# VH-VL binders against Zinc finger CCCH domain-containing protein 19 (NERD): the designs that were tried, part 6

Target 1, 84 residues: Zinc finger CCCH domain-containing protein 19 (NERD), of Arabidopsis thaliana (Mouse-ear cress) (q9siv5r801to884)
Amino acid sequence: SDETMEWASKELLDLVVHMRRGDRSFLPMLEVQTLLLAYIKRYNLRDPRRKSQVICDSRLQNLFGKSHVGHFEMLNLLDSHFLK
Short names: E, the ipSAE of ESMFold2; O, the ipSAE of OpenDDE; V2, 0.75 times the mean of E and O plus 0.25 times the DockQ between their complexes.

## First folded at step 1 (VH-VL)

Design e06 (framework fv_bermekimab; at its last look DockQ between E and O 0.48; V2 from the best seeds 0.63)
Fold by ESMFold2-Fast, scan of step 1:
Structure e06 (fold): chain C 84 residues (1-84), chain A 118 residues (1-118), chain B 107 residues (1-107)
Amino acid sequence: as target 1 above (84 residues)
Amino acid sequence: QVQLVESGGGVVQPGRSLRLSCTASGFTFSSYDVHWVRQAPGKGLEWVAAISYDGSDKYYAESVKGRFTISRDNSKNILFLQMDSLRLEDTAVYYCARGEWLDSFDYWGQGTLVTFSS
Amino acid sequence: DIQMTQSPSSVSASVGDRVTITCRASQGISSWLAWYQQKPGKAPKLLIYDASSLQSGVPSRFSGSGSGSDFTLTISSLQPEDFATYYCQQTNSFPYTFGGGTKVEHK
């Protein structure tokens, strides 16, 4: 280990690495949002009964700490995962 | 039948305030994020503000931040836009729209006009 | 902000024509794109969401295609009720942004 600063939390890096085929390089907030939305679409995580909400799978539950999150709530929760 | 009906538009003087309302019917209002979108005469669509289904999160376009306040009353199925410090550039038809999750605005109201007198 | 560039600004067409409208995002938005139709004096109406999914009640002559940054709305055989202005919208990133619109008008 060379003690290189991580740009994101372990939970966010898990999502990024999964979606980018192992690539953990820095992504700005807008690109992370794009990746998160692609993940939600790929795994069909939208709540069919409450269309303002996502039903969190295990990866998103680790990221957000909740079983359900709304669109704007996700954007707010992502801020805590960026290490500036 | 899903309906959104805007009201509160009118003729105003620069620097004054207006409060717009959007009354929803035909669906569970508290289950949806809702948005305000405006359109200046002869121009395109501009997103203005949004509020989450439970009212806990609010977002604004940079052009209106600090002047406009979005709110909702889920017990009455009403969306509000409080517009303070109105400018000539705010002249537009204001639409409320229902957010179908993250991918579209599936229903729109018919709009209410905000304009200025000399 | 993500810029949405729509072309053409206007097109003159006749009933029965195939009309194609394009929309370009300034960055990749996957398929987070919707298309709307607006008739004079009326609110926009959703036609297509998720780049290619037809909204319930919308005629099958409307279709959407594309992913990433380049998107197309096609009207395969223009009908009298289709003369309107069309807008694309990205819902990938806050703030949501619209294209400048394409007016489909009579020849």
Scores: ipSAE 0.349, ipTM 0.829, lowest interface PAE 3.0, mean pLDDT 88
Fold by OpenDDE, look of step 2:
Structure e06 (fold): chain C 84 residues (1-84), chain A 118 residues (1-118), chain B 107 residues (1-107)
Amino acid sequence: as target 1 above (84 residues)
Amino acid sequence: QVQLVESGGGVVQPGRSLRLSCTASGFTFSSYDVHWVRQAPGKGLEWVAAISYDGSDKYYAESVKGRFTISRDNSKNILFLQMDSLRLEDTAVYYCARGEWLDSFDYWGQGTLVTFSS
Amino acid sequence: DIQMTQSPSSVSASVGDRVTITCRASQGISSWLAWYQQKPGKAPKLLIYDASSLQSGVPSRFSGSGSGSDFTLTISSLQPEDFATYYCQQTNSFPYTFGGGTKVEHK
């Protein structure tokens, strides 16, 4: 498939495009996870009281559908955003 | 102070079951993901399993999938590892470790030995 | 899975020496890399997290560097208490994986 094809949901591509400065080419799951972690670190979204959770900003709320998400939960939810 | 204490190890026969426990204290147990890591005698570290802070998500190493079950009781500050269908290659010191996201495993228990009878 | 290749497997050194240990990931893991120290009969001890952040209470002679796939643990001046085995670990993705370890021994 073409790298410019829609390989992920709108919400996930929004995150990818943001982190990759407009590059929306395909990324495998492990690289997407890496980008997500980098995003959380960059914007300091880790919950200071519950360090296994993330306080979702608007972008992550759109992605995960909630205001707070667990580390493991977050990783699992990414699977549903890949288009088959 | 943060403390993790493993128990339940011992000598077993192949094919048998064993349940390990890890009792946590000195921190809010329910706020942390926790892990099991094992180390065979004279060998390196091997990650075994992880469970999320609320117990809703679990991960396993391929070597133990289908045989081991990780669980936790946050009301009692206890982590468990149910080990079924034990094999000789499961011989190891089993550590429980506190997983602080992005900070890896910052606290470990003393470990409990699982070995097999001749 | 992400494989972690650690080198060397062992190193002989003397007190005061500079010791360097390398860890390579089979793919990019950003900075999600930790270093541990383990002494015989003891549990591992966290030294470095996030590739370069020094864990509280760890001497400043320990430092971590690197990003992406190549990482380094450095002991600037080896002390008697530093003779031990060291492990790297990636925390980027499950399953979490460790390097094979590096034993720092007396020369």
Scores: ipSAE 0.779, ipTM 0.936, lowest interface PAE 0.6, mean pLDDT 95
Fold by ESMFold2, look of step 2:
Structure e06 (fold): chain C 84 residues (1-84), chain A 118 residues (1-118), chain B 107 residues (1-107)
Amino acid sequence: as target 1 above (84 residues)
Amino acid sequence: QVQLVESGGGVVQPGRSLRLSCTASGFTFSSYDVHWVRQAPGKGLEWVAAISYDGSDKYYAESVKGRFTISRDNSKNILFLQMDSLRLEDTAVYYCARGEWLDSFDYWGQGTLVTFSS
Amino acid sequence: DIQMTQSPSSVSASVGDRVTITCRASQGISSWLAWYQQKPGKAPKLLIYDASSLQSGVPSRFSGSGSGSDFTLTISSLQPEDFATYYCQQTNSFPYTFGGGTKVEHK
């Protein structure tokens, strides 16, 4: 409800809103990680050539700033998108 | 044949430094995140550090943060662990491990032992 | 840190027995749990990832189950080569943590 205060970056909220049909309510890190995995599965983003990694689409590239990410990178980079 | 081979372990004195190496072969090293995991003699496993496939991201366990530095040379297929200000509690076999999906460690080296002289 | 509590610490079993090992996380970790087997003098070997997915080359007598905080590794019919120590590991949060291990040994 407050336009000036968000719990997450614009990039993370874009992912959350997309996956939750407009719901932007706070999600703890565990739930965001689960949502991210569901997103990767839904859009078949695992790299068939580097099966340990995700090929970032435009939304994930905005979020992570990289063309490929593994699990450790997603955890490490995601933390900075939680505000406050 | 995927292979990881650690080296550089040995007997050191507290407060000194040691560099461990892990040489990778049989896979595209630069496509994988890699990790160090250690095991004190007769004890369980402890995760130590991780580095992303391109070297741009690193993370350390709190027990080693500020003392250990993980790095990699993708042109030579080598993972490094620079261990400074060594303490008795760092006594362990050190393994390098390849990070697969969700950081499951699907391949490990044979380990290299770090221990201390009295 | 997320504490991973394995039980039992050891199991005495015979070839052919069904062996069940449990792993409990101090907080929810979804399904981000792996199981490893380790024999003396050797590195750990990955058995199960994502709580229940069987690693390539691992016999189907191994299975994993659970989500959230409670996880189980089951060996449906113990074989001579299965006497080893087993570890769980969570990869939900830094630092990644392992359980204390469960030694499966010959009766």
Scores: ipSAE 0.579, ipTM 0.879, lowest interface PAE 1.5, mean pLDDT 91
ESMFold2 (binder alone), look of step 2: mean pLDDT 94; pTM 0.951
ESMFold2-Fast, scan of step 4: ipSAE 0.346; ipTM 0.821

Design e07 (framework fv_bermekimab)
Fold by ESMFold2-Fast, scan of step 1:
Structure e07 (fold): chain C 84 residues (1-84), chain A 120 residues (1-120), chain B 107 residues (1-107)
Amino acid sequence: as target 1 above (84 residues)
Amino acid sequence: QVQLVESGGGVVQPGRSLRLSCTASGFTFSSYWVHWVRQAPGKGLEWVAAISYDGSNKYYAESVKGRFTISRDNSKNILFLQMDSLRLEDTAVYYCARDEFGELYYFDYWGQGTLVTFSS
Amino acid sequence: DIQMTQSPSSVSASVGDRVTITCRASQGISNWLAWYQQKPGKAPKLLIYAASSLQSGVPSRFSGSGSGSDFTLTISSLQPEDFATYYCQQAYSFPLTFGGGTKVEHK
């Protein structure tokens, strides 16, 4: 709880806080992946022509820096947002 | 360990039906798309059907559309292929396969296959 | 449907040879291509996904290249266990389609 480094990037924390109603406490990678997949489902972000592709809304564009990401690419990009 | 085990193949007569099963173990079955791929004796691989993790989306090869039905039971970790109106051209080893990243359509684990043949 | 054409249909090679197999899609599929190895009486084994990514546990002598419509699988130095049939597969759109296969045989 100190004035210390967060466990995740500002962009990842934005997603986590949004999905957990303000709770920013640490989550392991598998739980973060579960939240990300729930977000994609809630906002219907799968490309209907190719379900392995995600069409990024503004939050995911901030997170991934791209308008479209594949499932594997998305998981690799997510790893870079864990700070330690 | 990840395992996929097919069963239900056998010798049939044209026009009859068969139901193939694929039992999954060693992973969270309900999180993965799964596929059926077949191979006729001495020939190449042919993709047959796919089903999404929750069963809401199904896809079929044109050659089997209207005759085959893919389904799954996530409570029992079983994938099914109901094959109706069987034709001699359906003679093949049928494999079930797991979609490596859930939905990328790359097959990282395959079953051993189950053979469907005809008496004639 | 996206048609996948493999060449050659067979290649005769010796241990230590560099083997190159090609796969052509009838339309652009970006990098949505996989390569599989199949030995007689066995299920296929995934070697390469996303055109160039080596599957875990696959020897480094296997490599994939290409994007768009033209793809290549290379075995840099053929080993005895590499005599098998190889298939490409497009993962771009349904129906999913495989190439016709390339059999790597003893010279």
Scores: ipSAE 0.005, ipTM 0.627, lowest interface PAE 12.5, mean pLDDT 87

Design e08 (framework fv_bermekimab)
Fold by ESMFold2-Fast, scan of step 1:
Structure e08 (fold): chain C 84 residues (1-84), chain A 120 residues (1-120), chain B 107 residues (1-107)
Amino acid sequence: as target 1 above (84 residues)
Amino acid sequence: QVQLVESGGGVVQPGRSLRLSCTASGFTFSTYGVHWVRQAPGKGLEWVAAIWYDGSNKYYAESVKGRFTISRDNSKNILFLQMDSLRLEDTAVYYCAREYGDYLEAFDIWGQGTLVTFSS
Amino acid sequence: DIQMTQSPSSVSASVGDRVTITCRASQDISSWLAWYQQKPGKAPKLLIYAASSLQSGVPSRFSGSGSGSDFTLTISSLQPEDFATYYCQQANSFPLTFGGGTKVEHK
């Protein structure tokens, strides 16, 4: 409980900083979703047999705690990573 | 003035190695992902390799995997491409290019290119 | 890999003409598409990113449209400096891929 709290979990900040070239400034939910979907497309993480399912690499496993997540499950889990 | 300048191209023999450099100036190099794109004489553009702003992630075209190594030195604002086991099909002008925007792999700044060609 | 098919491969045009160039992706790339202009002996220049966003400093006669798998670059009134080769590029996933190019040449 301190005033030095970030706007997002360390796992979400890792993804955001990685995708935004070091920029850790606040990003609204819709923009974070756009960034996450760009990450998934960039690395071809969609399951070819079940397009609604994402195969998590190490970064997404740290973010979601799972090796596989459904598209809507993933977007719901993302909400828990916003601290403000 | 924002610019990228390639160097290190030249005439090589098949099977040899060559190292390309790309020097950045006029912007904070350490905050941008940068790529190598090549163009064979009279042909179109072909993406070769990419490296993230902090050097943590590297990506390669299938045709160069295991032969080319991308690296960067953020303290000197230099991007490198180490090219080993060179083949005739690697003949091209090699451009370095800077990523544009937060989430897009579009390229807003390109170098002038450096030619890699072969003698028998 | 995502294949980018560009058409036509060349077009003969006159100053003042409307020129349209089409780019087709082999799979859905949403709006992750850029357009470049390349003049002989020069590096490519970014014209459009995110399918329809005009890059700063690019004349308004250039426009991009499309989403999914079909995209178009339009030059509303061709100027002498627009004779060049144009390339599309998908940014949806690695490896990044370019179209084969469209040469806009004098009639």
Scores: ipSAE 0.008, ipTM 0.663, lowest interface PAE 9.6, mean pLDDT 86

Design e09 (framework fv_bermekimab)
Fold by ESMFold2-Fast, scan of step 1:
Structure e09 (fold): chain C 84 residues (1-84), chain A 121 residues (1-121), chain B 107 residues (1-107)
Amino acid sequence: as target 1 above (84 residues)
Amino acid sequence: QVQLVESGGGVVQPGRSLRLSCTASGFTFSSYGVHWVRQAPGKGLEWVAAISYDGSYKYYAESVKGRFTISRDNSKNILFLQMDSLRLEDTAVYYCARDTFEDYWSQLDYWGQGTLVTFSS
Amino acid sequence: DIQMTQSPSSVSASVGDRVTITCRASQGISSWLAWYQQKPGKAPKLLIYAASSLQSGVPSRFSGSGSGSDFTLTISSLQPEDFATYYCQQANSYPLTFGGGTKVEHK
């Protein structure tokens, strides 16, 4: 336990804070995945030509480092953003 | 329209290998993640493995890690499960199932009929 | 791993009865839960996804509810074709895990 250490990367916290109106408190992987899926749906980020692909907006490019990301790839990349 | 058909099950001896196949039709196979789920006789469902649409990401249940290998051939619309070092605990009907690529992914919307893997003696 | 506890293991019911099946996750899974129906000798069929969304082609007598860790599948008026085993499955993280199943049997 370290009070100065965040539970997630700066990029993941940006998504979490945005979706939870400023709340930075810990969320398990399950709930983070739910927030990510809700974000993708809210902003209509699925590629209409290739539905298995997400077209990353600036927030998701910051999170994943890619302009396009697949469903399984996206879930796998989330794991690296959990710090404790 | 969506169909998945498993094959390759049979009677094996402990320690041997077996390869299962799942042939897909009626949808763009290369756009979907796919799963293997098994069910021991008279028991419930157990998730085994998953593979992403392009084959670059693979997930396994802890009980099969290092023994089973999931793969796919998108040019032939076939999913595979290579099962090595088989144990009596692997006795089950093995189902192939399609992952939805929509917002509700990792929920299995279409399933094959299953193929039985069992052991002699 | 997330453990899914399903109850009851079996229920005896008559055509026309209201049947409820419950599922509890060992951790919060938000709404990432699916329900499946399996008839003897057949593969499972998806009934409900995202805890409460009815799959296309599934009769409206089936409904799902719940969020977080406690979930319910309801059959409002049991029909002859509904005698089957039902499974819940969490879809929030890998490895995917299923409940132990609930067998709906004739009285």
Scores: ipSAE 0.007, ipTM 0.641, lowest interface PAE 10.4, mean pLDDT 86

Design e10 (framework fv_bermekimab)
Fold by ESMFold2-Fast, scan of step 1:
Structure e10 (fold): chain C 84 residues (1-84), chain A 121 residues (1-121), chain B 107 residues (1-107)
Amino acid sequence: as target 1 above (84 residues)
Amino acid sequence: QVQLVESGGGVVQPGRSLRLSCTASGFTFSSYGVHWVRQAPGKGLEWVAAIWYDGSNKYYAESVKGRFTISRDNSKNILFLQMDSLRLEDTAVYYCARGHYSSSPLYFDYWGQGTLVTFSS
Amino acid sequence: DIQMTQSPSSVSASVGDRVTITCRASQGISSWLAWYQQKPGKAPKLLIYAASSLQSGVPSRFSGSGSGSDFTLTISSLQPEDFATYYCQQANSFPLTFGGGTKVEHK
C-alpha cells in the first residue's frame, strides 16, 4: 500500500525530527551519531560515574529497547535503524 | 531555480584575514546544511567546512581548524567563511555547496561558481 | 581520516567507448559514496549519490556500482561532452574526503 520507504525506523525519525526542528530528511550514519551524541549531552544522559554508559530517557528507551546502554553498543545499535 | 553565488575572494598577504560570502536563492536556505569546498589551482577537491541548517553544529577539516570559522545568516540567506591566519597553502578557488536533501546533506547537489583566493609575494 | 584512492589518474578514450573509473576507500563506507563531474573552469556537478543513484537530469549512460570499500563509475558510451575530470567522495564520516580525480581525455 504505502510503497514510499522511510530511510529510518519510526524511533530514529522521532529523534531526528526532534533535533532538527521537524526536518526528517535523510542523514548518513555519522551525522545521526553526531546528532544522537548532541541529544545525550543536551539532556545530561551520561552516567556521571561511568561516562561510557548512557542512561536512556523515554526516547532512547524506545530507540534502543534498554534502560542503560554502553557508548559503543549504542552506536552499533543505530545501524539496525537504517532501512535498506 | 537554485543559485549560490560566492564573493569576497581576492589577493591577500600571508597571515592576513579574509571573509568569503555565499548568497543563496531559489530554495529555503534555512532548511539545508551547506558546505565550503576548495580546489587549489590544477589540483583536486578538498572539503573545508560544513554548517547545520540551523547553525547549531559546525565541522572543519583539520588543516583549517582554529583558523577558519563557518557561519550563516538565515534571515539574509548568506553563508560565511571567516579565514584568519591565511597561509600560501590556502590558495584555491572556494566553492559553496548545498547538501543533497533527497538522500544526504553530505552529498553536494548544487555548487556556486567559486571565488579565487590568492597571495601576493 | 578515510583515504579515497581513485584509478586511473587519467584515461584516453574516444567517443563511443565504455569508460570505467574505480574508487577505493581505506575503510568500509557502506554505500555513502558520490561521483562528480568537473569541466575546466567550472564547478563540479553531482552525477551519482548513494553509490548507485542517478542524480535527476544526468544521462542514463552514467552508472555507479559498489559497496563497502570498492566502487566503480561507468560511462557506457562516451559522448563529446563527457571529456572532463571525475571525482569520488565519501559521505560516511567527517572529514569528508574526495578521490584524487580521473581525467577522461581525447586519444
Scores: ipSAE 0.006, ipTM 0.635, lowest interface PAE 14.2, mean pLDDT 86

Design e11 (framework fv_bermekimab)
Fold by ESMFold2-Fast, scan of step 1:
Order: structure tokens, then C-alpha cells, then sequence
Structure e11 (fold): chain C 84 residues (1-84), chain A 118 residues (1-118), chain B 107 residues (1-107)
């Protein structure tokens, strides 16, 4: 329980660590967005009926709290996961 | 038809200010982060600044931090770089570029030259 | 900052030659590496992203490889329009940094 403060929520760090082979070092918003979009592309998570929508797998459901998120909504929700 | 066009470059005196503009067309400008990259005559590429898709986050190279300000107007599809306290070392062609998801910088603008007199 | 060391700084080649350009990052950047082509008086053009993915519209003679800290750009059979300067760029962390460039010129 005497853990040091991280730069991001545990849900965002889960995504970052997964995409960066265990590296949890700080990333600015644009780099985090790049990782998130690469994740979505890698796992084919865009809704084939409306490609502006993302169908959240378990990791993204933990991150966004939703089963479906829009592209802009998703990018805006990332901001709340950065700890100042 | 995806295009970026820079303007505002010119001849300036040391210590003065200059504002560059970059107009986007052919894509949803407010969905992408956009960057400024410069190139001194006969030299390589140097990243200068970036701004998030909604304008809420801004990033700068140490060499320009505190002197340059990046901003955008999503309603007009325009990216700006306000350059204050200009130095001879800022002499370069300035490019704007879109960061397309995980694909790197595409497109780039044609560039606008910033140079110095006297 | 992540330093990108690009080699060689120039290479003299003939049409039909295989050209290899190397880029080394001062620390691991996974696959967050892009390659650009720049012709005199023109803006850079994206060739390769994510270290090995060919950009749409770029000829298949261009290929990228590598991961972690060592990367290569290969032109399998040089064409007249390929004489240009090539740059690598890391997008792992801010500030983004470019290699010093490799000029591919006529023998």
C-alpha cells in the first residue's frame, strides 16, 4: 500500500505496459493515443458497420467503462486517466 | 486530396516575432494531432512542437520552449506557430505535418522559409 | 532524449543496386520507427511506418526491418527516382527525433 504514485491510472497503464513490452515509463498524450489506435488496429476492434465506433474488448471496457465508444469520445476519455 | 499548406514565413530580424499558419484540407482536421518540424538549410530534420487533436495538450522541443507557442483553430482547419524572441539558430524551412494514427507523419506541407537579415 | 544514429551519411549507387540504410536508437523504441524520403526542394514523404509497414502508394522495392534499437531500410533495386535523402524517425517518446539522414547519390 506504500506504492509510489504512477503517472496514469491502472487501466491506462495496463494498455501502455501491454503495448510497450512491460515499459511503464511516462508517455505524453499523443504517444498514448498512438498506442491506443495501434491496439484497436491490431485487434480489429472497429465496428465493421460504423468504423468511427470502437467495440471495446475487456481491456478497453476497463479503460473507458463502456462496451462501445466513438473515436472522439475515446480520445477525450483518455485525458481523465492522466494523473497530475 | 489530403493536404497541408504553410504560410507566414519570411525575413525577420533577431529578437522579433513571426507567426506561421498551416491550412488543412481533405481530412477531418479535428481528429488528428499535428506537428511542426523544421530543417535548417543543408541540414537534417528537427521536431519542434505538437498539439493534440482538440488543442488541450501542447508539446515543445527544449530549444524553442518558452519562445514558441503552438495553437490550432479546428473550425477553420488551421494550425499556428507563434515564434517569439527569434534567434539566428531558428533559420529553417518549417513544415507542418499530420500524425496519422500509428502511420507517422503524412501528409507534410510544402514548407515555409524563416530567415534573418542584418 | 533518444538519439538516432543513421549510417552511412551518404552512399554512391547505380540504378539496379541494392541499397541498405541503417538507423540505431540510443534506447529501445519497440517498432515506433518511420522512414522518410526527401528530394531537393521538397517536403519529406513517408515510406515506412511501424518499422516495417509499407505506406500505401510506395513501391514494393522499399522495405523496412528491425525492432528495439536497430533498424534498416532496404531498396532492393534502385530506380532513377530513388536518388534522394532518407531519414529515420522515432515516435516512442517526446521529443521525437530524426536520424541525420543518408544521401543516396549517383556513382
Amino acid sequence: as target 1 above (84 residues)
Amino acid sequence: QVQLVESGGGVVQPGRSLRLSCTASGFTFDSYGVHWVRQAPGKGLEWVAAISYDGSNKYYAESVKGRFTISRDNSKNILFLQMDSLRLEDTAVYYCAREYYDEGFDPWGQGTLVTFSS
Amino acid sequence: DIQMTQSPSSVSASVGDRVTITCRASQGISSWLAWYQQKPGKAPKLLIYAASSLQSGVPSRFSGSGSGSDFTLTISSLQPEDFATYYCQQADSYPYTFGGGTKVEHK
Scores: ipSAE 0.006, ipTM 0.603, lowest interface PAE 10.4, mean pLDDT 86

Design f02 (framework fv_ragifilimab)
Fold by ESMFold2-Fast, scan of step 1:
Structure f02 (fold): chain C 84 residues (1-84), chain A 119 residues (1-119), chain B 113 residues (1-113)
Amino acid sequence: as target 1 above (84 residues)
Amino acid sequence: QVQLVQSGAEVKKPGASVKVSCKGSGYTFTSYAMYWVRQAPGQGLEWIGVISPYSGDTTYNQKFKDRATMTVDKSISTAYMELSRLRSDDTAVYYCAREDFDYSWFDPWGQGTLVTVSS
Amino acid sequence: DIVMTQSPDSLAVSLGERATINCKSSQSVLYSSDNKNYLTWYQQKPGQPPKLLIYWASTRESGVPDRFSGSGSGTDFTLTISSLQAEDVAVYHCQQYYDTPYTFGQGTKLEIK
């Protein structure tokens, strides 16, 4: 693989690889959002007091740099992980 | 009424460990993140870390990551912060604080636990 | 880490006069996605834990008198007490919650002149 031509940050690739059984292939934003939301559901990370908010586990803390993120906030933070 | 009640004052020798407790009441314990902050005498506030009682996940201030351990016991609605390899400059009041209902700012705070480290 | 710097370290203000405390962050704490400044102000009296006064840089906590106001955006923030009362003698701390580690200013001690 050509590491210098990565389509995403290392933190985002960690999530993608985990969810896709090792597949690092490019995914458009909407598909990455789908994987992120599936991850949150699988690990029951929605804040029980505010379901629109997420309590970040270790992987999401690495991705977002925060212990808590709002739904709108996390989708916007995701954009910064796509290489331009 | 939401309350955070901390354990009592501790006196420790250098090299020892201290474990401070913080018991929450009047709210759903697992629904709010718990923060730990310390304040040395006459000094400013210093953030140690945060724990989610729901997931058990922690984020530490890098300054404390190799000595501090935050844990929770959901059955008694109690959070703990253990600091190991104590030095005299660890003498401080240690606070727990809950995330506010609306967001990540700190409210309410526990009453504080004075930890004195001296020979 | 985001460094928070307060000025002055201490000030004395006469009763009924305006008190102004400044707080500067080493990088912006304005979050573009929600357009909010991730900055709080706390009041701390001797022997007590800090008490929340202001969050989102300018939103006053319930029960806090309207003589307290917060202003500023990005890196430069101000706490203003429009008419100092005796009960306002305390140390005031600013804090950012934009990014971990969460950091506090060194504190500003407010006394009556």
Scores: ipSAE 0.007, ipTM 0.581, lowest interface PAE 13.8, mean pLDDT 84

Design f03 (framework fv_ragifilimab)
Fold by ESMFold2-Fast, scan of step 1:
Formats: structure tokens, sequence, C-alpha cells
Structure f03 (fold): chain C 84 residues (1-84), chain A 121 residues (1-121), chain B 113 residues (1-113)
């Protein structure tokens, strides 16, 4: 339908492509959130003292610009990575 | 004792910029997020943003993101918040505050004494 | 943005009597996975910065007298002072930290009758 346009920032696409084995096709916000939470679980990135807090690895630091993010802060920061 | 000490009161003209400092002592400066909050006279509290002193990474309230700049100098355990293009409604006491724990909790346990910034024509 | 609304705007209570301050959020601040409410209460005296009283809706900060208690869940929260002391005269603020931007209630001014 539309010309070849990126639907997300390069940082978000890096996460999506990593989790979907190279598939960069459009994903709705809810499904991106599901992938992000799966990534956090897969790499054990939750703070064991505060499970609502995430300790960002290199990929998430590129995505969020922070070494530590709260769970809901993280989900809100995702919005800025959708390019329409 | 854990303490945050801010720079002194400022009086500015509309259109100017102001830079407020916040020096931490008595704790590991890079271990706690630093928040900036303001309070206009007789009004409620308003969040400006947060900075990670270790990485320099920032998150701004959208209302302030085009005028506010937060920075850190780790060598002197000092955080800065600069607000540009000042308007009369920017008159407020500006506070720095740290989070309750080593991680971003959003609950502010230690506050600076506040810096009154007055913007008048 | 989550809107925080406090009631009443001001309250006068006699020494030794119970004071109750309410805070309502426009959406739930309860995180179901850890069953924690992302709600904080602060005390602010004239010319001073806010002081943390209660976090996680009901957990008292170290050094805060046990006459202060927090209760509630989801969208409706209460700060209770069981027996008002003279030093408790202040403005009280609630805050949510469930989602950015962090938002505060308008404040409740507590005075002695």
Amino acid sequence: as target 1 above (84 residues)
Amino acid sequence: QVQLVQSGAEVKKPGASVKVSCKGSGYTFTGYYMYWVRQAPGQGLEWIGVINPNSGGTTYNQKFKDRATMTVDKSISTAYMELSRLRSDDTAVYYCARDLEYYDSGAFDIWGQGTLVTVSS
Amino acid sequence: DIVMTQSPDSLAVSLGERATINCKSSQSVLYSSNNENYLTWYQQKPGQPPKLLIYWASTRESGVPDRFSGSGSGTDFTLTISSLQAEDVAVYHCQQYYSTPWTFGQGTKLEIK
C-alpha cells in the first residue's frame, strides 16, 4: 500500500529484527510491547530487588537512552519510536 | 549525612536562560537518579525531567523538552538544569531530588533546598 | 497524562484528633504483576522542600511517626494522621509514578482549629 517506509526508529527495528529473526514488517504497539517484555525475560534484565525496574543492556540503552528504566516509563518511551 | 545543595536565587528577564546547579554529598552520586521538579508560588509540584548521573541519559517531560537541558559533572558530584527562553510563568522554586533507592523509583527521598527563579519584565 | 486530584483543598483539625486526606488518580496506578500501587505522599512546610512520608501507597519512610498511615488501591488513596500534633501543620501532596510524566495532586493544606 504505501511506499517502502520504515515504520519505526532504527533502535526499535534492531530489537524487532533480533526477536523476529530478520522480519522487519510492521507490528502494532501491543505486539511490540510483548516482544520487549519477552526480550527482558530472555536476558534476565529485571532488577531482582525491584522487578518493576529494568537494567538496560546495550540494545535497550540505545533504545531508551538510559541505563535503568522503570517498567511503565519504558513502555511510554516506546511511543517515540513509532514513526506513524 | 546525605545532602543536595543548590545554587542561589536568580532574577531574569523574559527571553533569558537560567542554569541551576545541585551538588550531592554523603552518598555515591552515580548510584541514584536525579530529578528536577518546580513549584510556582502557591501552586502544586511539576516534574521537569530526570537524568542518570552515571550515563548522562535523560528523560524530559514533553512540556519542557524544547527548553530544558539537564547535565552532570561527575568529577564534582553536581547536576545542572538549564531552562531557556524564560517566560513570566516560569517564576518558581526549582528543586533537585534523588530517588529513594539505587534505581528509578519515582519516589523522592532527598531534596535540595530549592532555588527561587524570578522572571520579570 | 494521569491527573491527580486531592480532597479537600484545606482541612482544619483539632490537636489530638484524626485528619484524613484523599487522593484520586484518573487511571489505576496499581501494577498487577507485583501488586504495588505507584503512589507517594509528601509533607511540605512553608519555605521548605517536600519531605517523603509514604511510598508504595502504604509504606512509611524511615523516621516518619507511626501516626501517619497510607491506604487505598488502584485509583482511590487516603493519608491518615491518627492524632494530630502541632508539627503536622503543612501542605500534603500525593504523586503517581506509575507512568511518565510523574504527576502530583494540587495539595491539601492542613491547619489546626
Scores: ipSAE 0.000, ipTM 0.602, lowest interface PAE 13.9, mean pLDDT 85

